VHH binders against DNA-(apurinic or apyrimidinic site) endonuclease (APE1L). Designs and how they scored, part 2

Target 1, 364 residues: DNA-(apurinic or apyrimidinic site) endonuclease (APE1L), of Arabidopsis thaliana (Mouse-ear cress) (q5xf07)
Amino acid sequence: MKRFFKPIEKENSPAAKKPCLSPEKRDGDGDGVEEEKNQNEPSKFMTWNANSFLLRVKNDWSQFSKFVSDFDPDVIAIQEVRMPAAGGKGKPKNHEELSDDTKVLREEKQILTRALSSPPFGNYGVWWSLADSKYAGTALLVKKCFKPRKVYFNLDKLASKHEPDGRVILAEFETFRLLNTYSPNNGWKDEENAFQRRRKWDKRIVEFLNKTSDKPLIWCGDLNVSHEEIDVSHPEFFATAKLNGYVPPNKEDCGQPGFTPSERGRFGATIKEGRLVDAYRYLHKEQEMESGFSWSGNPIGKYRGKRMRIDYFLVSEQLKDRIVSCKMHGRGIELEGFHGSDHCPVTLELSKPSSEMEQNQVSN

## First folded at step 4 (VHH; framework vhh_7d4b_2)

Design s20 (from a2 with S31D S50A)
Fold by ESMFold2-Fast, scan of step 4:
Structure s20 (fold): chain B 364 residues (1-364), chain A 121 residues (1-121)
Amino acid sequence: as target 1 above (364 residues)
Amino acid sequence: QVQLVESGGGVVQPGRSLRLSCAASGFTFSDYYMGWYRQAPGKQRELVAAIDYSGGSTDYADSVKGRFTISRDNSKNTMYLQMNSLKPEDTAVYYCAREGYDYVWGSYDYWGQGTQVTVSS
């Protein structure tokens, strides 16, 4: 486990970038009385499975805050928030609000609220998508100047029901959609067929992709699948793994959850059918043992040195020529750059929209 | 059928020693990494020691390094935790754990009720 210095000097390290303003406070085009509202779009994205966001805030916030300040993302997608949704007597849970139903939950909510009001996070709008208990859950942080037009909390935009585990946040921007998901991994329901539950989720993703092909998509998050052998450090170890002595009857379901033949096959089909590009693999064709994985096993125990890439940026083919970089920020076996999680941050940078890029090309 | 039974806990003064035992049944003991978790009142469960399937490799949490020793006897299906130089902050219920995982990350699952260790004067 990581230990931190007790005395830490308060370092004032201001970002070089000007504060992001809400769209409503942004200047017009400057053409007299006529105002054309031309929105700038987010171009820098980060996704991170925090493995309990509250624990990261309590134990790892200084180093994560520095990372966020250094990268300066426009959008931060978080998975495994693990905080309960607000409840009300005689009402359904409000899955968009942190619970304050007990003294402990009020204190925990205040800890999160205080952290997210501190630099650099105070410049972001925050959306929560939460489960009924300290399980799963996602969050989306978007710079206030890039406020999305609408936010949904289920894959079916017509569903009045929130996704019950808080696994989905879908943000609509002018020219594209951002989808943040925390995919289930053979543990969605203890008493149900775990592989069947994952198959149902994957089917819902495909249906979503088919319904929403009218705009480019950036899909990020913990997708709980390593696509190819290159995406795991030890293919044979993961291919032969057993979960609590359980041996699936079908060969296609055998192995580490997230690296079974059936999961890998469906993922490949989903990428192809959705006309999506795996941004990291598009730029990085060869396995990078030091920095090519988003998940690492605990340094203590059987999974020491075992690593997987299960956190992605998948972008519509229309966006592939805008991909400037995609990086896994964790390295090595001792979880350097993981900020207390077993997942490291993954980032994506896109170039400016085509019209502005073409204008700059003509100007040169 | 998988069962882990802890024993050897008790009340001791600071600086003393205790040896915990874990008797395993219902699975091939020598095929699994094993570990010891502990949980103090009001705190989260933490893994303090782990041992590979042969006993040739061990790992420890920083808080117990140099004081605790994990070992196993595969012929007896038993794992041990030798705890030396005990401190009041070692007071916790200690759980024997067999390797397992939740989702895609490595973890350990406990199967017994644990054994209480109390370090007080």
Scores: ipSAE 0.000, ipTM 0.289, lowest interface PAE 11.5, mean pLDDT 80

Design s21 (from a2 with S50D)
Fold by ESMFold2-Fast, scan of step 4:
Structure s21 (fold): chain B 364 residues (1-364), chain A 121 residues (1-121)
Amino acid sequence: as target 1 above (364 residues)
Amino acid sequence: QVQLVESGGGVVQPGRSLRLSCAASGFTFSSYYMGWYRQAPGKQRELVADIDYSGGSTDYADSVKGRFTISRDNSKNTMYLQMNSLKPEDTAVYYCAREGYDYVWGSYDYWGQGTQVTVSS
C-alpha cells in the first residue's frame, strides 16, 4: 500500500481485458523471458462452492457468467462439482476426467463443456478433480495466459494418486502455490467416523504446510469451519445446535458442524503453524451482517437468516502487503448474490508483483 | 455396490496376537484411504488406525500405538490389522471403513458388518 497507490486506470490494464492468450500463442521477442515471468502471475482469484456445478450451469449460469465477466478473475476455484470421474464398473477411475460411462453422463458432460466454452469461460483452462460418484469434487479454472508449471491432485506432491473425493487441486506457479480444497464436513456424530476423518484431514493439511514452506501459498476454498464468533451470524444458535437432540460425549465436539470448539481450535492452530493470514479478516475487522458471510441457510426453515463464513482465502504472511481486497459477494437473507448455491463467491485481489510495483511506485 | 467384509475375529488370551482382514469390493480399492474402528459394549466407536492409498502413510490411536499395525494389499483388495500384545481393554467389535464420504446429517462412511474380538482367559 505505501509503495503503490493503485489508480483507477489499473482497472483498464491489459490484464483486465479479453481475450487472454495461452503462452504458446504469444511472441517471445527481446523481453520475452522477463515479460513472461512477470505476466504469468495471477492476481485476481475467486472461490465458490457451487453445490452441484451441473445444477448451477443448468439453472443459474447467466447471472454467474455476468458476475465472472464483471470481476474478471484470473483463477476460479470451484468446490462441490458433484460429477463422477471417468471409468466404468470394474475399470480404474480417471479422477481428472468427467465420466461418459452412461448416455446421461455423456449428455451432462456436454452441457458442462458447452458452458465452459462460452464467454467468459472459453479463455480459461480447466482442471477437474473428481470422486467416483456425484459427490464432492473440485475444479480449477485458470486464464490461458497464466500457465501453472504443474498441477497436483493431492496434498503429498510425491503421491502419484488423486485425493479420492477430488477435494484437492494444487497449482504450482513461478513465485507461489495456489491450493483449492473442499474440506470434509465434521458431521454430527463421532460413531459415524466423521470427527476422526476431519481430524485426519486437518493433520494432513498441517503436514502439507510444513513440507511446502519454500514458496508463498494462497489457500482457498470451502474449509467447512467458522474460526471465531464474528464468523457466524448467531453464535448461540450454532454453538448449541444438535441433530435430533444428540449430544456428543466431549464438550469440544458439541455444536453445529463447522462451529464446534474442536474444529475452531484446530483451525486457529493450523493458521498459526502455517504462518497464514486470513485475507478477509485482515481487511475487515468488524462483523458485517449483510456481506460478512459466505454460507447462508435456506430461506425456508430453521436456518433462515443463519449465516456462516466458511469459505476463505488464507495467504502466506509474505503476501499480506499485496492484499488489495477480499470480499464476500452474497448479501442479506434471501440468497442474493449466491447464484443458486447456499455459498456465495468469495474474491481476493493482490497487487502486482514487487518488480512491477517498483515501476509504479510513487518515488519522491 | 460397495461392500466391506471383516474376518479374523475371535477369542484370545491376554498378551497374544490376532490378525484381522477386510475384503473390499464394488469400488477401486487402491484409490481410497481405509481405516479400522472399534466399539466396546456401552462405549462410542473410536478410530484404531488408518492407512493411505499406497500403504506409505499410517496413523494409530495412542491406546494401540506400538502394538497394532495396519497394512493393505491393493492387488487383493484387502486391508489388515495385526494386533499384538492384546489386552482385555481391546475387547470390541472391529469395523473396517472406507473414507472419502461427505458427512452431513449423520451420514455414514461405507462400513463392514464388524468382527468381534474378545480378549479373556
Scores: ipSAE 0.000, ipTM 0.152, lowest interface PAE 16.5, mean pLDDT 81

Design s24 (from a2 with S50Y)
Fold by ESMFold2-Fast, scan of step 4:
Structure s24 (fold): chain B 364 residues (1-364), chain A 121 residues (1-121)
Amino acid sequence: as target 1 above (364 residues)
Amino acid sequence: QVQLVESGGGVVQPGRSLRLSCAASGFTFSSYYMGWYRQAPGKQRELVAYIDYSGGSTDYADSVKGRFTISRDNSKNTMYLQMNSLKPEDTAVYYCAREGYDYVWGSYDYWGQGTQVTVSS
């Protein structure tokens, strides 16, 4: 007689969450208090390269919805939406609107619209920045009670212009800015001007940082670069990687795209020039093999068990003392917590201002 | 202007064969790894086969090893998936993909529209 023994697990129903109330619905007499306005700022953030948001909605939405419900982010930044912008051939594209130009695209738009109208997503405002085809694209979801003052779709802040491929969403809040980017891949060769495109992108980021120093920044997204050896699972493998034996002419361009000396050096210079703090590395000084990476290779082929940290929260130095947590949510070789993507969600939590606590400590 | 167009899907009985084709345009086909992915309703997308730029290196998911063969003809800018001994579990939409910065699942930067394969008795 042999029987299974199952450990006792406490199954608790999720607690009901109070809806985020729009500031416009708060009819209280005069708020003239700095603390109440600061409490209306987002403090919980998530970034995720969905590797086709439509496919995640079709196949992975239940598990992702549970993750969002459990974490309860104020802001969700998405990369690789991979849906085309509205506007048929012969008409200008509207890069803020999902295409309905064909029967298939209308059906796909309906699938996304239904998913984003369902709990917990119905409590979020949604902004899209889209490519002309099923490539790239970004989205930003912000709880309705934290509506940004202005949203821009390019690094130059031109309201009528979108970044090519929908790679940028910049949201302006009262006390800080949030930048969501999907950085272009460097590539293995300078085919289709990939090396040139990445160098020009990095230069434009530095210019953006220098022009926008008047307010603290939270910069998140898929930055397509691992800064240091600690940010890859197998440094020698990535440093010596080749596209089928091809070696670029310049030694500084050799290795895995995202881990070449040139890319790493420019990224370090950008962080320093922008006076930015890498929130994950600020809290996690040692390499964590199970939970220290945001991207993982397929279980089939030479990239099995090979991982990179290429998704970030970079915050202005002024915000570093407010960093409570920064976590990568994927684990292991079998892509647990990746929700169908090759990237896992990355989260950031900031503390709220505490002027009363500071005042009480001064008298003791 | 990258384009990938899949064809060759259909409805077949268990044990039969199908050949899928992927016609590529808008890039130097012979310089890229290519792969075949599939996705059934309620399942994650999975890489079933990949092939290097020359056709000299291939690999397969354990579920299809010995039954599926990936190949390419660089002179025609076309990739193929020969599917033998088809099983009901092979029922899925099959997608052609070009490599991105890495040739692994989710690192492909362009996808075709997909072609439906249904294995039914």
Scores: ipSAE 0.000, ipTM 0.361, lowest interface PAE 12.8, mean pLDDT 82

Design s25 (from a2 with S31D Y53W)
Fold by ESMFold2-Fast, scan of step 4:
Structure s25 (fold): chain B 364 residues (1-364), chain A 121 residues (1-121)
Amino acid sequence: as target 1 above (364 residues)
Amino acid sequence: QVQLVESGGGVVQPGRSLRLSCAASGFTFSDYYMGWYRQAPGKQRELVASIDWSGGSTDYADSVKGRFTISRDNSKNTMYLQMNSLKPEDTAVYYCAREGYDYVWGSYDYWGQGTQVTVSS
C-alpha cells in the first residue's frame, strides 16, 4: 500500500512562485507600507455549502480545486463542514479544532489537512467553527496576505462564547467585516422547536446588525431562505409543498422550508433594517433559469429540476457601488458546477476602494 | 447523540441478495424521511431509494427499480434496503441518510459511516 507509494519530492522541485504573505513579512516600510496595506484588502469572495466538506474532499476535490484555482478567491466561506470539534479527555470542546478523539476521526482530520495543504489551498489561513457532532459547522479560508485583524465565532462578541453548532464565523478587516453564517432550516414540524429556533436565529441576526453598524458588512453563506418568487424556479410548487399532507397551524408557516411567508417576510425586514443590498439581485434583475439558483433538488425524484437561491452575498449599502460581479456557478438540472454538493459556489467581486470618502468613513 | 449505523454489506456473486440495515438513535426517527445513497468507484454519489416518515411512500432510482425495496420499522428505529438480483454495477459503498431539519426538502444528511457492497463473479 503506502510502502509502494513514492510521491514526487517537493524539495527537488523548481522554486515556487512567491506566495501571498502576511503584511508583517512584506518588504518595505514607511508611507509606502501603510498605503499598500490600506489598498490591499480582500476583494474576491466565494461562499459554498459543501454538504459534508469531508465528502467533497474525498470525492470532488479535483473539480473544486480547479474552480478555486480559476477564480482565485481571496476569501472562501464554507458551510456544512459536518466534522466534530476536538474534545480531549477531561477537557471542554474546542470548537475551532477538528476532533482526533478516535482512529476514524484522526484519519478524517488527516485527509482534510492534506487537502488544505495542497495548491491552491496552502496559501490560505484556515479557521474552523464546529459543532459537537458531525453536524452543521462552518469554515473560513483567507489568503495569508489578507489576514483578518480578529476572528470571532459568535454573534455576541461580548460573550466570547463559540456558537454551539459552529454556524458563525465573523472576520474583521481594517475597513469592513465579513460574516459567514449557516442559518438553521425552518423544518416541516416544530418537533425540535425548529420554527422557534429559526425565529430566534433571525432575531439574533437583527440584533447583531444593529450592534455592529460602525463598519461596512459583507454577509455571506447559506441563509436558508429564498426572498422573493424570482428566487425559486417553481413558486407554486414551493409555496404549496407539504410533508405527507401535514399543514402547519399558521398559514404564514405553510410551504417549503426556506420559502414560507414568515421566513420571506423576516428576511426582507432584516435586509431593510440592516441597510443591506443583495449583491446578486442588484446586478441580475431578471430570472435566470439555468444559472440563477444556488440550490438544486436531487436529479432523481420529486425535486428534479426544482431550484432555489438560498446562498447570498448581502453587502452594506455603502459597498454597493463597488459590486463588480456576483455569480451562481451551478448550471442546469444535472448539477454541473455543484462539485458533488446540492449547493453551487457563489462568488462576489468588489472593485478596489477608489474614494477617500470611504476610507474617511471607516476612520471616523 | 444523533447517530446512524449501517450494517449488512459484504461480497456476493451476481444474482444474489443482500439486506442492509440502518440503526438510528438520538432523534425522533418516525418524523424524518430516510434514504439510501451509494457511491461506486470512479462515479458520482447517487440516491438509490427514499422512504417517507410513515413508510407509506417510497421512491427508487431507475437503475434499481424493481430489484431493491426500502422499508422501515419505526418501533425499532431501523431502516432497511433489500437488494435482489444484484449486478456488478451495484458495487458501491452504501450510506444511510436522514432528511434533516437543517436541509431543504429532498436533501439528505450523511450521518452513517457507509457499508461496502461488492458484487463480483
Scores: ipSAE 0.000, ipTM 0.263, lowest interface PAE 15.0, mean pLDDT 81

Design s3 (from a2 with V104T)
Fold by ESMFold2-Fast, scan of step 4:
Structure s3 (fold): chain B 364 residues (1-364), chain A 121 residues (1-121)
Amino acid sequence: as target 1 above (364 residues)
Amino acid sequence: QVQLVESGGGVVQPGRSLRLSCAASGFTFSSYYMGWYRQAPGKQRELVASIDYSGGSTDYADSVKGRFTISRDNSKNTMYLQMNSLKPEDTAVYYCAREGYDYTWGSYDYWGQGTQVTVSS
């Protein structure tokens, strides 16, 4: 006989925020699998150059955690992780794993892993792509319920190798690809091979786009270029910038790194060749002086108030009609909303596929 | 130290069955999600089936759902893929893979050497 039953209130609490369930624990009807896949794909994205992820965790994590909790992204792409890859003396480097080769690096790894185990981050799977030193590096966080089918760390389809400096993470989803990149800075002089490094990078991006046109792309990250005059706060300042009075021999290489005619021209060609839409500029046709920039100069000195948009969401034309919002979260000239970085978070929201879009995908 | 060794591949006629095995060593097998992936000629590697730590939860690609069954025996450190009603489009190299620990996906994604499955008449 049954005498006493207590309701299970905890599981049905309206105030309870359920964690995202992993795909392996999600059951569905066989007849609806295509619709289930389309509905269960990421639609909210964030990209952020952290300018040392460790320093942001140590100094700025409370504010950033609140921002992530409020926005609730499905995917977080990070650039400038600036942590070394695992693999001490006599061992090959593992560019997907944070180093623990010294006592200091073990402590730093623990700081990062503890932060990423705390709400809201514990609900995300994490991928690292790391350099050999505290330089560059990228990370990708994806909600566990939206686990990608495969993750790659290079542009050349070489699954066993990483892009140098950990600049690339490519995530394969059922209906689209997400590319997170930290583009190399152009530099001020070709003597440092910086111009050549950037030109080679831009060429490899174009080759990647041409080889991967079989599926829509969302390309995000710090692309280290402002496309047009509207993408910088002070076009004349940036166009005429010089390193200690130095003028490059080619006019197309003159100006602030990230705003030279050469860089801008190649970027425009890349967008056109890749059939990509700049999501922010598609929605925001006019310059927004308070909130239209992703990078801001130090509030003290020559770069006070000087700002650039160099962090992007570029989406395949096929996704254009799904763009709901794209926002720069930094404000003004005092680095409000930057969370300790010189870059602010940039976000993208896509609508869920419509019945018409689902019919078109089945037909194609 | 992590090793995954596949076996059971071969050449079969359409409609036949194969059972793939993956022998795991160098890690605590019962603590990891495991998966079977495949790579057809000219394609990227793709998920076929995945299984949780205990074998209580499984997931399948739409193209194999109802035909393939993933399972594991933690006492033998072995994962299996039972492939029924094989079709020419199932022709691929099949890879045993270890997924990330404690829901850290992809960071320690280890693959076996692969086993060839060819379905032809």
Scores: ipSAE 0.000, ipTM 0.119, lowest interface PAE 19.1, mean pLDDT 81

Design s33 (from a2 with S31D G35A)
Fold by ESMFold2-Fast, scan of step 4:
Structure s33 (fold): chain B 364 residues (1-364), chain A 121 residues (1-121)
Amino acid sequence: as target 1 above (364 residues)
Amino acid sequence: QVQLVESGGGVVQPGRSLRLSCAASGFTFSDYYMAWYRQAPGKQRELVASIDYSGGSTDYADSVKGRFTISRDNSKNTMYLQMNSLKPEDTAVYYCAREGYDYVWGSYDYWGQGTQVTVSS
């Protein structure tokens, strides 16, 4: 892969970006610098299912790096890292660290490490939550100046426990929490307990929301469900989809995974129970022909032109008036803006708190 | 654990042939449509060929039609891509994929590092 071993070259941007304030005080001095840092919170967020982060680094990194440089997110949430956790014979797995257990995995870790040390990524702290194999996994990148107070890898906020398959990263900031999840897919059949796994996951999310109402939440990621008909390009196609004519025993489980009545109903209940606002739909009341979907079928296959919105920013009700922008960055049916994935990046911009009264709002 | 492992890539001269293999494990292989995708540097992944659960129905990208043949052996949980009359434009990493089943969105669609095919003089 000689072309992809080169350092990421500096991108030219029409607008100069100011350096993020860091603990090292990279510029001058000032009496108020420490108080100014404590007031600053992340306001620009991105979530992306990379469909193998390693493959995106190998094949699509220049394009994605330019996108990150242009948008300049404070936080980047990644799903489908698909790299195994570190460990050896007789030792517990370290689910926060990329494996180097084989020569191939050492080389792959070096490829990722070099990419994440290159601009613009070198300015971000990186957290991994990984599976035991090349499956699932999530990552969170946060600008070093916005270092979270605490990071958890489970819904129960246990410092020593990881969610199976690395599906959860929860970051605690001063005034809010950010939750990055890669929700389990429902599947076409209850093979490997997929339907039951998804039902249990949805229940645990509701329990999390009920126990963590003390601060506003931003919940993002690949949630593996399209809420309503407006969230799919072809509702009848997806509602009547079958695997080789197979019909599940329960009518509520019929249709495309991610668009079954069962999944849609539970998702709606979760949003209501959690007092959450779907940021994209809050701003975009009608279906967008070009850019309203986060997942797209392959341009040549049977899913050509078939698209779904399954990647979200769900924010606590008290944050809704701060929503400035929420965008799907992919467009059309030829996977433009997807950067090699079948998912496009989704971004959220929040306004900064306008007063001390607004900043002191903790719960409903 | 669900896994797909590609093999059979290499460096060949134009006009030559290669046969790729995909070994599947951790799921009922005979229940799935399977596909070969490829990705050249700086380009999006492209569907090359797909095959139904029985091997009786196949589809091909126009760029490979008449030159490539997809097949499967359900007794061995293995899918193949026979590539004839190779052209420099066929140079890409080739990936094995499942299509139209449990994990349509996810981590199961493409596995491993793929296998590199380079067609050059």
Scores: ipSAE 0.000, ipTM 0.351, lowest interface PAE 11.7, mean pLDDT 82

Design s34 (from a2 with G35S V104K)
Fold by ESMFold2-Fast, scan of step 4:
Structure s34 (fold): chain B 364 residues (1-364), chain A 121 residues (1-121)
Amino acid sequence: as target 1 above (364 residues)
Amino acid sequence: QVQLVESGGGVVQPGRSLRLSCAASGFTFSSYYMSWYRQAPGKQRELVASIDYSGGSTDYADSVKGRFTISRDNSKNTMYLQMNSLKPEDTAVYYCAREGYDYKWGSYDYWGQGTQVTVSS
């Protein structure tokens, strides 16, 4: 008989965190804060596919709010917002603003606005990137003290056009870029050129990486691909998966969407060409069946217990030595820690530039 | 018209058995995973058992493993739940559900109206 320990739960209210203040609202003279300002950049990041952000706010907000309060991220990247962009009679869509074009949409916008005005979210600036309908869409929440210099809603910074499905938010900070993407899933069949749309998306990502190598990148989000066999719970199940027995004409397109040889191969090439490090896999070399996946199948039916890692933090090689932690927060088959979504939150912690955290530990 | 109709519920004493049936119509029954759920008053609905297209693969909630057996007869478009060694905590409304290829949390194609099972003295 092994020795067993009872779970040790440390019940202590966390000490009140100091308010994160916008650089423009900080007390005192600008003189003497220049060095600290250059090092006062986001270091704690979270990405989450909410599978309808409105539904999470309505049904799961208390648990998610507690998770955010406990982790205290500097940046929160959301995918599958699934809210329509604003657009008035005879006017083009504003893809950065939630629609209030109908009574129902006004009410839904109010629900989201109230939730994001409550603690802990009230201390974050919010950016939306939205589709024309309740489809796709992303959001980025950044603590007000870490206000980005610029925010873009497409991969081409010179384009004045928003990405049509709201799949992109690119935030520029002083020393790095943060890219939040919701990659299109190509589905089971090449209906409406879905396979070709995914290939064009992947090509645009590569072009972006080649054009923006002037400073480090943190790329996060739902990338809709599991890179290697270790990134799925049941490799043979996913590799041989079919929709109603349908077999695509090209063998490279066979299998579970997100785990086809074609998708996996392109993803590997993109990581290599972009000189990116998969932060989770850099720290976690072995498969963790309970906590190593960001997506889980419905707890009922053939996908019960079938899991994939399709949500990532990919960081430029220059940042790899700053990776302190990268975690999938979902556990087990019953979707503990998923907060109502089929995706769990994924987090990344980086050390402060110039080893400030190490110096503080040595000094204390 | 997709329809699922449950039957076989009733009142039994602890330790007894019941067999539930789910009669399906309006779709190709043999093409779908099927499942049994239950819900007691004041509790969340929980998965009891699931079965694949052929009946060759089944899954059970830990609370019913070894006591309940799910099966199907594709020639009759019917799914069954054999419930042995019934306990008071098995008291619930039991629902038949059609499962598709939907892997999203909480999404189901169709549900039956439910059948009441009461385990009491």
Scores: ipSAE 0.000, ipTM 0.165, lowest interface PAE 17.1, mean pLDDT 82

Design s4 (from a2 with V104H)
Fold by ESMFold2-Fast, scan of step 4:
Order: structure tokens, then sequence, then C-alpha cells
Structure s4 (fold): chain B 364 residues (1-364), chain A 121 residues (1-121)
């Protein structure tokens, strides 16, 4: 089949997307008083536990970059950044800044900075909330045209203060709040103390929800709990799990951390008290064996084929009619779509608000 | 507080052996499953060997089974990987990892700096 070259006519590529510009870079408005409009609100969201963000940049970045380019999220929430905060030689840590205290850390910071300056990421503003060591940490990327009015790193809305381990980023938009959290796991090395830490965290979340009811909320991240049996691939396996032979004294704390009766019960109570809708389960009432889970066990070893849904979008009831889609992007036992992590990306699309849409609601 | 320090990497010819060591501190070493991951250029990290808290149970990736042996000395807070009959495809950075207490290796709570192993042809 020696043939002459004949180029196939290419469909017009979409016009190159113009960089999203921060509202503060707009030179000035026309004559008269201009008011902010809902048109500057994000509507496409992604959350992903990267299980070391640096490793994903080094080894999985082209695949993840393609996914981000294809989905085109307005906001990307990251958990398990696992990079240390800046600070050295007796100085307090700056938990918003990547460390450059050693030659290795300077090189790693440069790798991250270059990746986040390349398309499509150069169009996003980035916020870090970091731990003191290569542990935990979160990040939030927001398109520059959707710059939030304020960003907090704690549940109390205090300027410049960070929750321990960098587990919280709260972004304030004009009409809603976005909360990115990396919940502590109940399986920390001291089970009794870990259970108390998790109970304290869950209580603080409920207090936050009660104090922030003045605006709709989108709460996303790795919440380290599977709510119901439908949210795990093997309910009996997870319900009867014992870690290193340890059996907690209270029956309600027995089983796989993230799937204990006490964790599941508190999570259900939190959703109900907060008037929140689990966006994925709202759209997907039945278990989807291939695509219904956000976490998967390693293809080698004892957790092969074992999966959990522990990454969520929880939205205020006021936003439920705007939910267009919510998807888990990982598939199967060999971790297709996980981009090197044991967690896959989870996405949420909301319809855009407008006075026209508010008046012209169409019932399906 | 938790720290893992790998050592023993280097450059060797095919068919030779290397022993990697991982020194652990800041936690009760004997209470955790441990493992060795590796990452070759342009590839995802893969678990190559795992060992239970006592050393009585081990597991290996098919690519290294029969050539690599994982072991631990709980009295010294140290884990080892004995690598025999090394092949060019074993070239990678090798990482010591502690299993996440609540799940498995996909939920790890610490990684070391890694040690480079290069098998030249």
Amino acid sequence: as target 1 above (364 residues)
Amino acid sequence: QVQLVESGGGVVQPGRSLRLSCAASGFTFSSYYMGWYRQAPGKQRELVASIDYSGGSTDYADSVKGRFTISRDNSKNTMYLQMNSLKPEDTAVYYCAREGYDYHWGSYDYWGQGTQVTVSS
C-alpha cells in the first residue's frame, strides 16, 4: 500500500482560548455605575487527591494536562500536595509558599512552577496550604477571570491562619463559597487518638456549616468516608477489616477506616444538618461497578479490585437544580484515568446563573 | 517526625547484585507493613515488593519475583531489598514507603527521598 500523501481536511480547531483575565486587570468600565454580575462565577469544578502532586507533575503531567484541557475546569481543588512550607533557620513557616530551603527543594519548586506556567495551567491563579513536611497539604487553582473575592486557609475565616497540615482552602465568591478539604483519616498510627481527632474534625465541619448558611456552599475534596454500602465495591470486606490485628474497643469504630459505622453515621448527619446534596449520588442512584468509585486499591497486593467512593462534591440544596453532571473519571482494576494516583479526578458541572434562566426554568 | 532514608543504590552491570536499605524513624516500625516502589523514566511508580509487620509474609511484582528478596529487622528499624540478577529494565529510582495504616499501599503516609539504581548494558 504505497500511496501518495493526501492530507485529510482538518476540522477548524477551536479558536485558541484567550487568557482568562482577573477582574482587577480590567482598565475601567464605561460611563456610569457598573455593578458586579453573576457572569463572573465559576461553573465547572474538579477535585483530585494527587497522592504527591510533585510526582504527578514528574510522571503523569502530559496525561493530566490533556484531561484538564479537555474538561476545561474553572476551579481545580487538589489534595495531598505533599510539599513542605517555606521557612528556615529559626523562622516561622509560611504555609502559602513552597519551600526552597535546600537545593533539592528549590529544584522541586522550579519543576512545579514550570508545570503550572505551561498551558492550560498558566491561565489559573494558584493558592497553596502546606504542612511543615512532605505530608498532606492542599492547593486551589482558579481561572484568573474568576478570581475569588477572598481566600481563607481555615474554617473560622481568619486572615493568614492555616489549619494544621494544610487541610483547608475556603474561597469566597460573590454568590457562593467553595470549600476544599482533605479530611484526616481515622487510621492514623494511634487508633484511639485518631478517632478523637476525626470526631473533633467532623464537629468543626458541622460548626462551620451552621455559621456559613448565608450563602450556598460547594464542598469538595477527599472526605475520607464512604457514606453507604453502594459507595464501596465490597461492603463485607470493608465492614470486617482489621488493621495489623487491631480491634477498636467500640463496635461503632470497627471496620475499615472511612467505612466504620460511626464515620458513616456522622457523615449522614452532617449532610442532613448542612442541607447538602451529594451531587454524584443525586444523579447516579445505582452502583456503577466501573465508574462509581474515586479510590482504588493497588493492582498488586491485598486490595486489588477493592474500591471506595471517598471524594465528593456536596452542594447546598439551593444549587441542586443547577447540577448538570458529576463524574468519577477512573476506571477498572488497572487504574485507568487515575493519572498515577490511587484517587481519580471527580468533576462537577453547574448550569450558569442568569436572570433569563431564573425566569425560563424548564422542567424535565 | 516520620522519616525514611534509603541507601545502597548505584551503577552496576547486568547480572550483578545490589542491596538497598531503608532506615526508619519517628514511628513504631514493627507495627507497619513496608514496601519498595520504583519509578523508571517516563513510567508510573510501581510497587515491587511488600512485607508485613513481622516479616512473615511477603509479596512481589511478577517482574522481580525470584530475583528480589524483601526483608526487615525490627530491632534496627531497617528494611532491605536484596536485588539479584539485575537487568537493564530494573533501572529506576527506588523508594521506601510505609503502608497507610487504614488501607494499603495506595494510601501511604510517607515516602523517602529515593535511591537511584542504574543497570548498564
Scores: ipSAE 0.005, ipTM 0.421, lowest interface PAE 10.2, mean pLDDT 82

